VH-VL binders against o27280. Designs and how they scored, part 30

Target 1, 266 residues: o27280
Amino acid sequence: MDSMNVPEVLEIKRIVEESESVKTFIFSWDFRREVRPGQFVMVWDFRDEKPMSVSLIDPVRSEIGISIRRVGEFTDRVHGLSEGDLLGIRGPYGRGFELMGRDILLVGGGIGMAPLAALADEATARGMRVDALVAARTADELLFLDRLEAAGVNISTCTDDGSCGFKGFAHERLLTLEENHDMAAVCGPEPMMFQVMRILDERDVPAQLSLERYMKCAVGICGQCCLDDTGFRVCAEGPVFWSQELSRVREFGRYRRDPAGRRVPW

## First folded at step 17 (VH-VL)

Design zc4
Fold by OpenDDE, look of step 18:
Structure zc4 (fold): chain C 266 residues (1-266), chain A 123 residues (1-123), chain B 110 residues (1-110)
Amino acid sequence: as target 1 above (266 residues)
Amino acid sequence: QVQLQQSGPGLVKPSQTLSLTCAISGDSVSSDSAAWNWIRQSPSRGLEWLGRTYYTSKWYYEYAVSVKSRITINPDTSKNQFSLQLNSVTPEDTAVYYCAREYPRDYYGMDVWGQGTLVTVSS
Amino acid sequence: QSVLTQPPSASGTPGQRVTISCSGSSSNIGDYYVWWYQQLPGTAPKLLIYGNDRRPSGVPDRFSGSKSGTSASLAITGLQAEDEADYYCQSYDNSLSGYVFGGGTKLTVL
């Protein structure tokens, strides 16, 4: 995607309030350009640039959506924008999810549901049966429930405080579910993904997991998102990895590197 | 069912203007979800996209670089059709010309084609 | 001379699997979707595949598309006599700002 390294200035077509802390920004998209669930774009507010997952892919309306959680200065600025305002978008980048089989399990936590929501749309459009385990700290942080339901997704919810659905963590809820699927897609807090992956491996369910790391260039050059020992670049070889690939990554579920390159525990 | 019906002369003299019309039934030329294309086919050049027009709050036009200086695609909402004009034709413009619809636009490809019109450029 | 490169011909016997390749570059197939068309003798092209690997209504599941990097492939399983036709790949090229086609592949059913 060498030709896509220059940000395209796009107008915010719509803004959807997903939760108190999450907004989806919708843009017109030329769907001659390939975009897949699990890929990310670099969002530029003309001051700073951050990687964001594509959460909506709608060829009928010629729109894509980017869901952004309010977590810092950059996202504070972006959340202050209105419809009609401009953002720079370059990409998409990275390896997206691959669909296989007939039955798919989605396991998402918090903003991790963003790429999975897009995947759910594609899977259902392809006639697949989609089960989704949606996890969050509290009920008001559960994302995309109405959208998933409208798409025909079978939803199970999990909240840390028990305010909605199963009280506990996603991997705990998963243990209560006996059904196996042809494949699983996982995205959320890395500790969650680590536990979920272990369960899925024990059940011999092929799984893809989307990792989050500090990304600067998005094109595999700077090395900021390199995973220890393997040399995998999350922006190039990922962000979606197969469980077999992640089994080789020592740091997975254990630590990450901050913008300064320091190891920080999860 | 959407259908495209082409019309126009099959013989054009060099340096003159090639003119074809594509009549639409079952859809609107001003549909927000469609794009209307012209493509030609010849043994020497194969399939060649010439350009398209579509409506989204306003009319958009995209032309192939190879014919951009000579081509005009014009929608006619009153007749629910769109036309092709290619100026200053040469024998190299001899081909079977097709109109085609994209629906939905961009992603879904050209799903409906006209019957084709052989246009011969000859003195 | 076509922007996308296809083999000029392919052949197979009834019931066999045949594949038709389409090679492009980073300016087209690398970043953009691939479409496939079937053209029977004396007829207009018919859309066969969109979005790299999606089938429109009415297209048999024995037709499948795939894409990897800057190349695409059309696979036909259970080859039938009626599949004898010309097949074209299509993509968009950003350097040319327009749709581009392959040179076409004539498929013969022996």
Scores: ipSAE 0.918, ipTM 0.956, lowest interface PAE 0.5, mean pLDDT 95
Fold by OpenDDE, fold request of step 19:
Structure zc4 (fold): chain C 266 residues (1-266), chain A 123 residues (1-123), chain B 110 residues (1-110)
Amino acid sequence: as target 1 above (266 residues)
Amino acid sequence: QVQLQQSGPGLVKPSQTLSLTCAISGDSVSSDSAAWNWIRQSPSRGLEWLGRTYYTSKWYYEYAVSVKSRITINPDTSKNQFSLQLNSVTPEDTAVYYCAREYPRDYYGMDVWGQGTLVTVSS
Amino acid sequence: QSVLTQPPSASGTPGQRVTISCSGSSSNIGDYYVWWYQQLPGTAPKLLIYGNDRRPSGVPDRFSGSKSGTSASLAITGLQAEDEADYYCQSYDNSLSGYVFGGGTKLTVL
């Protein structure tokens, strides 16, 4: 094997169409190399490179999956690929989720469900009870429902337009749920995560949240993904953070920095 | 129940070839989910992985750098076994040799081992 | 000589908790899974832990594995006389392109 910092050129083994805008690309993986839910890989299409969360970890089939939402030029090119085509993959990088306890709550929004789906598989394999609150703008944007159900996950859905499940936002749905869990894992739009974290903190539920920031090197060198005040590097100290850590991050839920370093609201 | 039965000579002269066979029962050497390993153990070198072979549409071979120039692992689908050949042996190759299965491959470790074969390299 | 470093010996009395460390580097334990094996005298190694902290069927829950950074640890709670054995950690090393083992730890139950 090569160094993890050198992209491996891998063949797309399968493509799963999750929704109109999301595809999961499946690759063969040498499972001597560790990969954990919440970690990310750098995907290279030989023109550009972007960080992507691992959404499938299957040691039995020796496969990993990367779910990619079509949002720009890079992802548009990737979505144009077919089975048998090649991509460069380096990693995995970052701090993944840590499982604890017997009962876990997953709260995910949109493509944020990608790492949580992988976490759900691991948690269920370990015999944990998994509840998942899956949020999206509309019903057709809800991700991984069949997969989660097949894994034995108890699913609650919410949509902004009410087309499926609870009409409203994830934090609003969470307020209607009185059951506490041993821990929670959260990933999605940062405003959602911010509100969800507040509720979980009030309930004294330990929570881990996965942040998204602009990344360049993925190895903690360039500083592009540094969080204000703390100096946390999302690629090194994250992307998964404990709620206690994020409580120290001023920009969390408020703004992010673009590639030019400018503050951009969510 | 999967079992691995080792066979081969326990004494080899220097510069000769060490040859061992591992017979598989309860599984197939060409299983696309398994890997078949050779490991040796000695007081001086401890446990040492020598190499493995596995089938996934085609046969793959991985050898330890320390023995790569001298080692050959061969699967035999007709007999459902795999063998080890180590050329140009020296007293440093004296060890207990084990065959071992990974199933499923990689993540799950070596779950079934042969009984071990002491091979002494001596003139 | 072993790529992974283990203490050569450990000891405990029945009922105690014993931990065996396994130290590596970024080229092995840092990026790759850790396996543990138990070897009773005169027998082949037996798989004890896979995937850093998972137990195969038949392995008692008093055995547990953990990994942090470039180090791994095997913990044995409620130590029993039958636990007297050699214990080996295993990982994969990128620089060597192969599996690597620790030097082994002889556990004595006093």
Scores: ipSAE 0.946, ipTM 0.972, lowest interface PAE 0.5, mean pLDDT 96
Fold by ESMFold2, look of step 18:
Structure zc4 (fold): chain C 266 residues (1-266), chain A 123 residues (1-123), chain B 110 residues (1-110)
Amino acid sequence: as target 1 above (266 residues)
Amino acid sequence: QVQLQQSGPGLVKPSQTLSLTCAISGDSVSSDSAAWNWIRQSPSRGLEWLGRTYYTSKWYYEYAVSVKSRITINPDTSKNQFSLQLNSVTPEDTAVYYCAREYPRDYYGMDVWGQGTLVTVSS
Amino acid sequence: QSVLTQPPSASGTPGQRVTISCSGSSSNIGDYYVWWYQQLPGTAPKLLIYGNDRRPSGVPDRFSGSKSGTSASLAITGLQAEDEADYYCQSYDNSLSGYVFGGGTKLTVL
């Protein structure tokens, strides 16, 4: 594992403004090293290091893309960077999504759509039919719609405020969609994922869900990303889990842990 | 269609330099998506990657550790070819040598190969 | 001497399925993609599989690749006489900073 523990300093090749709060940072990448949708990298701004999901995997252009939402001090600093500036990247880490069958449903909330956009590209490249339910608070926060349309993905949208598509939560929209998929992939706010997982389990649709937890080492030795009661490490056994694995996790959809390990409601 | 045509001597004496050339038709040695490889094959060692060169904003070179001190791969844009030089050869360097295009480089593998050149290192 | 380990030979009868294994380590197959090549007698190798399990245009879908941990496998279904060839796996090895190949598997169609 020793090559994955050292950040490589990379130049920001391009920046795409996906929304007011989300930017995609694009780097040149050597695709001899395997990258799978659902994996993450640790992004280092020379002061702090945070996990971010890979949103673009483009071996033809030798480009990897990392989508970052501005939510705090670290991400504010990164959003202030320009093309030509440097970031440290280590990884990729974690278990990615596994594709099966010919028809896949993607359910993404907010920035959770980032790893699902990468998965959509992979699924379409394999000849799968892809339906995506893209959810956000408002229309301005719906991500990757043009990219998904260009890839031939069938898109349904929902917004909490009704400004685009179905007004309501992702799981409410899901109840109005067809149930004939071979699998589903889900990423977004954990309460949303819990509700979506319950519907998919009831309908006997195999589902994989991508979780976020606090990470320090990213290689499974420090224990900071552990899930209650199972000892699963999000950085090693996840971040992508099958719904059956998560049905045994007491904390999923119920609460989260802060960096000090205290339970905090969602 | 892209084709790779190899040329060079089939017999080289120990301690001399092995020199082979790979001429490219249907593509450019300075193509921004390709890498140009040399590989050799012997019954005892099988396939062995020797190195590659490619161009982006400048020329890059990667060489196998086993031959790094003795190998040079040179692109020639004007002749649209790339060469292999392997210094100080020994009988262990006896093999069939292949050039190969890797396109697009890194992920997609070596899609076009030259015909192969048997090089024997012997007195 | 090969960094990646393959069985020296394999065999099957027409119409059946055969698999060829390729064993590596965390410095290669564990973190890096796997490629497969077919070499017919007297010819240069030909690319069969890239990206662990993807086929270039023109390769029949009866050829398939897979990867688990530090090992990879090539499967050939509907075996045909023209499949008699040598098969090589390839990866990148970080500790050697270069491409590495398996020792090759001679497939005989009985």
Scores: ipSAE 0.759, ipTM 0.898, lowest interface PAE 0.9, mean pLDDT 90

Design zc4
Fold by OpenDDE, look of step 17:
Structure zc4 (fold): chain C 266 residues (1-266), chain A 123 residues (1-123), chain B 110 residues (1-110)
Amino acid sequence: as target 1 above (266 residues)
Amino acid sequence: QVQLQQSGPGLVKPSQTLSLTCAISGDSVSSDSAAWNWIRQSPSRGLEWLGRTYYTSKWYYEYAVSVKSRITINPDTSKNQFSLQLNSVTPEDTAVYYCAREYPRDYYGMDVWGQGTLVTVSS
Amino acid sequence: QSVLTQPPSASGTPGQRVTISCSGSSSNIGDYYVWWYQQLPGTAPKLLIYGNDRRPSGVPDRFSGSKSGTSASLAITGLQAEDEADYYCQSYDNSLSGYVFGGGTKLTVL
């Protein structure tokens, strides 16, 4: 077994409360080992294991961060942990984002901002101009705003209820923004990503989108995260896909499969 | 500007101990962000990493498997230097030895090197 | 003999683009970052690339690194006479628990 497939028991170095429902767990990391924005790790609380995106990559402090939204039993348990507690981490896995050009647009919704925040840090460190459209249902669910601002990111916000920024959805706000980006990275609810992708395609902006699917093995063996009809495995060929790739994916923006393999509409 | 200055004998007899010192200026051997490495270079073996030491609340040591049983890297905070000891040397240990700094550690590579010291193992 | 495999030599004319390959395995380049060093005759190696494709201060943008799978590549554009040197790739190998180097590539500027 590859060493990366063995969970490492790591101590939670710090916990950052990003919002009422989102915490970032920070761990020490050996940065001889590669980790890319858009990649994910399998988080093991010694009872269950779930894939989580890397949201912080800090080679200077030798730290990585994983942002987790409280959404179920597993995440409830993890959110109950304190600094100094232990978690199992294996990975990273999957294909991360690629950076190209000078100007990049990030479009994120909710917890989808997690991998994009990491990407923003890398992009800004590389001297790129970064615009970020941060979307959430309400103002209190907007993530990483201070962090992004500190990194020099130009932020535009939108909320469903209009409590902050543009009132409406991300794709609606995007229609009002200028079309001066070399590439885009998108992550959030799949219906959002689907609409955003359409707009970006029309604008001829190369776009990468990070998908979320039920994932079991994370190593491309079990097939639980396969996408119709391409057979793409989200854990192996993704989770980051180019828009051209997703254009071939029948289920994208339409449905996903549950652990039993049944179609579940978005 | 960070500089590394190497010192030590250039000739060692077989079975003896090779000893080199790397003096640090412009940085601290106990810097939390640095790692201090020994590397050697020979025509037969090319560049070969031997090991490193670094301080993060405590001292850590990492040695190459090929020399692990014979190598010791020692930091000296009082003199702001670190040393290499390689026991039971053979002619195969003949090489140019370098000390090098990683800063920051792990990710950024070896950014500062000593001038190198040719060590010849010969009777 | 070296864990990472490089071509022993490369050559180019001034102004030309030259590429030096570095081939490894899943135990090193596949999972770990790649560094590149330039070594001029009679001198210590100099860090050229870190983090696969990042340049430290002072390194010209003519030098670029890339990584794909278990292989890495150093590209030199606008080749200059001063670029004549030995180039080494470096990575970390988990099976050896240590840094590993390529065998080096001697670049000749014709």
Scores: ipSAE 0.914, ipTM 0.956, lowest interface PAE 0.5, mean pLDDT 95
Fold by ESMFold2, fold request of step 19:
Structure zc4 (fold): chain C 266 residues (1-266), chain A 123 residues (1-123), chain B 110 residues (1-110)
Amino acid sequence: as target 1 above (266 residues)
Amino acid sequence: QVQLQQSGPGLVKPSQTLSLTCAISGDSVSSDSAAWNWIRQSPSRGLEWLGRTYYTSKWYYEYAVSVKSRITINPDTSKNQFSLQLNSVTPEDTAVYYCAREYPRDYYGMDVWGQGTLVTVSS
Amino acid sequence: QSVLTQPPSASGTPGQRVTISCSGSSSNIGDYYVWWYQQLPGTAPKLLIYGNDRRPSGVPDRFSGSKSGTSASLAITGLQAEDEADYYCQSYDNSLSGYVFGGGTKLTVL
């Protein structure tokens, strides 16, 4: 029983509007506590609590950033907040991304770019060469482009409707890119990640993918974040998994579970 | 080029106050990304963190529980230094005392240390 | 006693690899970063590793850090005579609300 399991009430220091539907909420943070790209926090609005990705890790300014897409009642309430308002934060939780080699490919769809933006900052700080494939349905939903460019990341874009960059899905764009990376990190809609994983496996590129599942406890006790077939708990053994680990999971890319535990197709 | 220069008496009588000063050159004690630490070292205890102070919009102080009732760390912006006061000393407080900058604070560790001051507590 | 546990000594010959362990708990190393310091005889400690595995500028790449669970390790490859020193791990302990150090490891180069 320590402070990581109890939400700390923090003041919103700054809000960045990343798109019409995505905001980044920035808080002061004590970086004696370990935070890794790919880990998540539980955000508490004093009524409900949801897992959210860490998108900014800035130990120099003592700032942590949490990016939140407006998708429902909870996130609507949070998006209505202003600087100076309070939120509860507990965590971080989960296994983050592990860096290897000199050349990394990031493949992000929509809000999935949030943890990858944090990873890009760490990779460039370690002297790695970073390529990013940033995907969305339309140009207005492409996230973190200016930030990635300022960090020296080589950006490729794709949009379903062709309004920016390659017209098509992320895995289709990936087929047209160079095959010279030491590893990849992938986060986005699970069907996209499944297709991207297959291509990366064919190319023998070690890949790590970040999954989302329903969470209540965030420390692996309640079982709500378990994957079929393996019993992996996304909040404890993940959310970041190696592609090898996911190849043993039939549900990945095929279906999801609702809050009541019912199997639902993607 | 940041340097820390320690000063203060090397001999203190039991029950009195140990007082040391750390002068800073090349940085400011009120730097908004640094923290200023005191650490001591003895053969029986090894390295032991005593406390730190740092400034953001105001001054913050953190002290080790083991000495919290006896310790004070004071920044002095006019002299660009910070001090250690340890009250009611005993021979067990005999140690080499170090000041150290932690910059940026929290994540990056203590990157610059003073040369150390041996303080002996004896009558 | 020290909150973090290190072996009191370690040794190796020039060119060899040596590791120094640091054992803690969930209240410190488990959730908090690990730092390492090198202390040459008669001198102040010098920061060697921060953030579990990062090296400050000027620290040779033969020094590396790692962390697993509630334990951390410092590895020195290509051991050299000047590496003979005391080595300390450090973390933050939430239950003590402060920085904590290991007891130190005296490394001898034979």
Scores: ipSAE 0.792, ipTM 0.910, lowest interface PAE 0.7, mean pLDDT 90

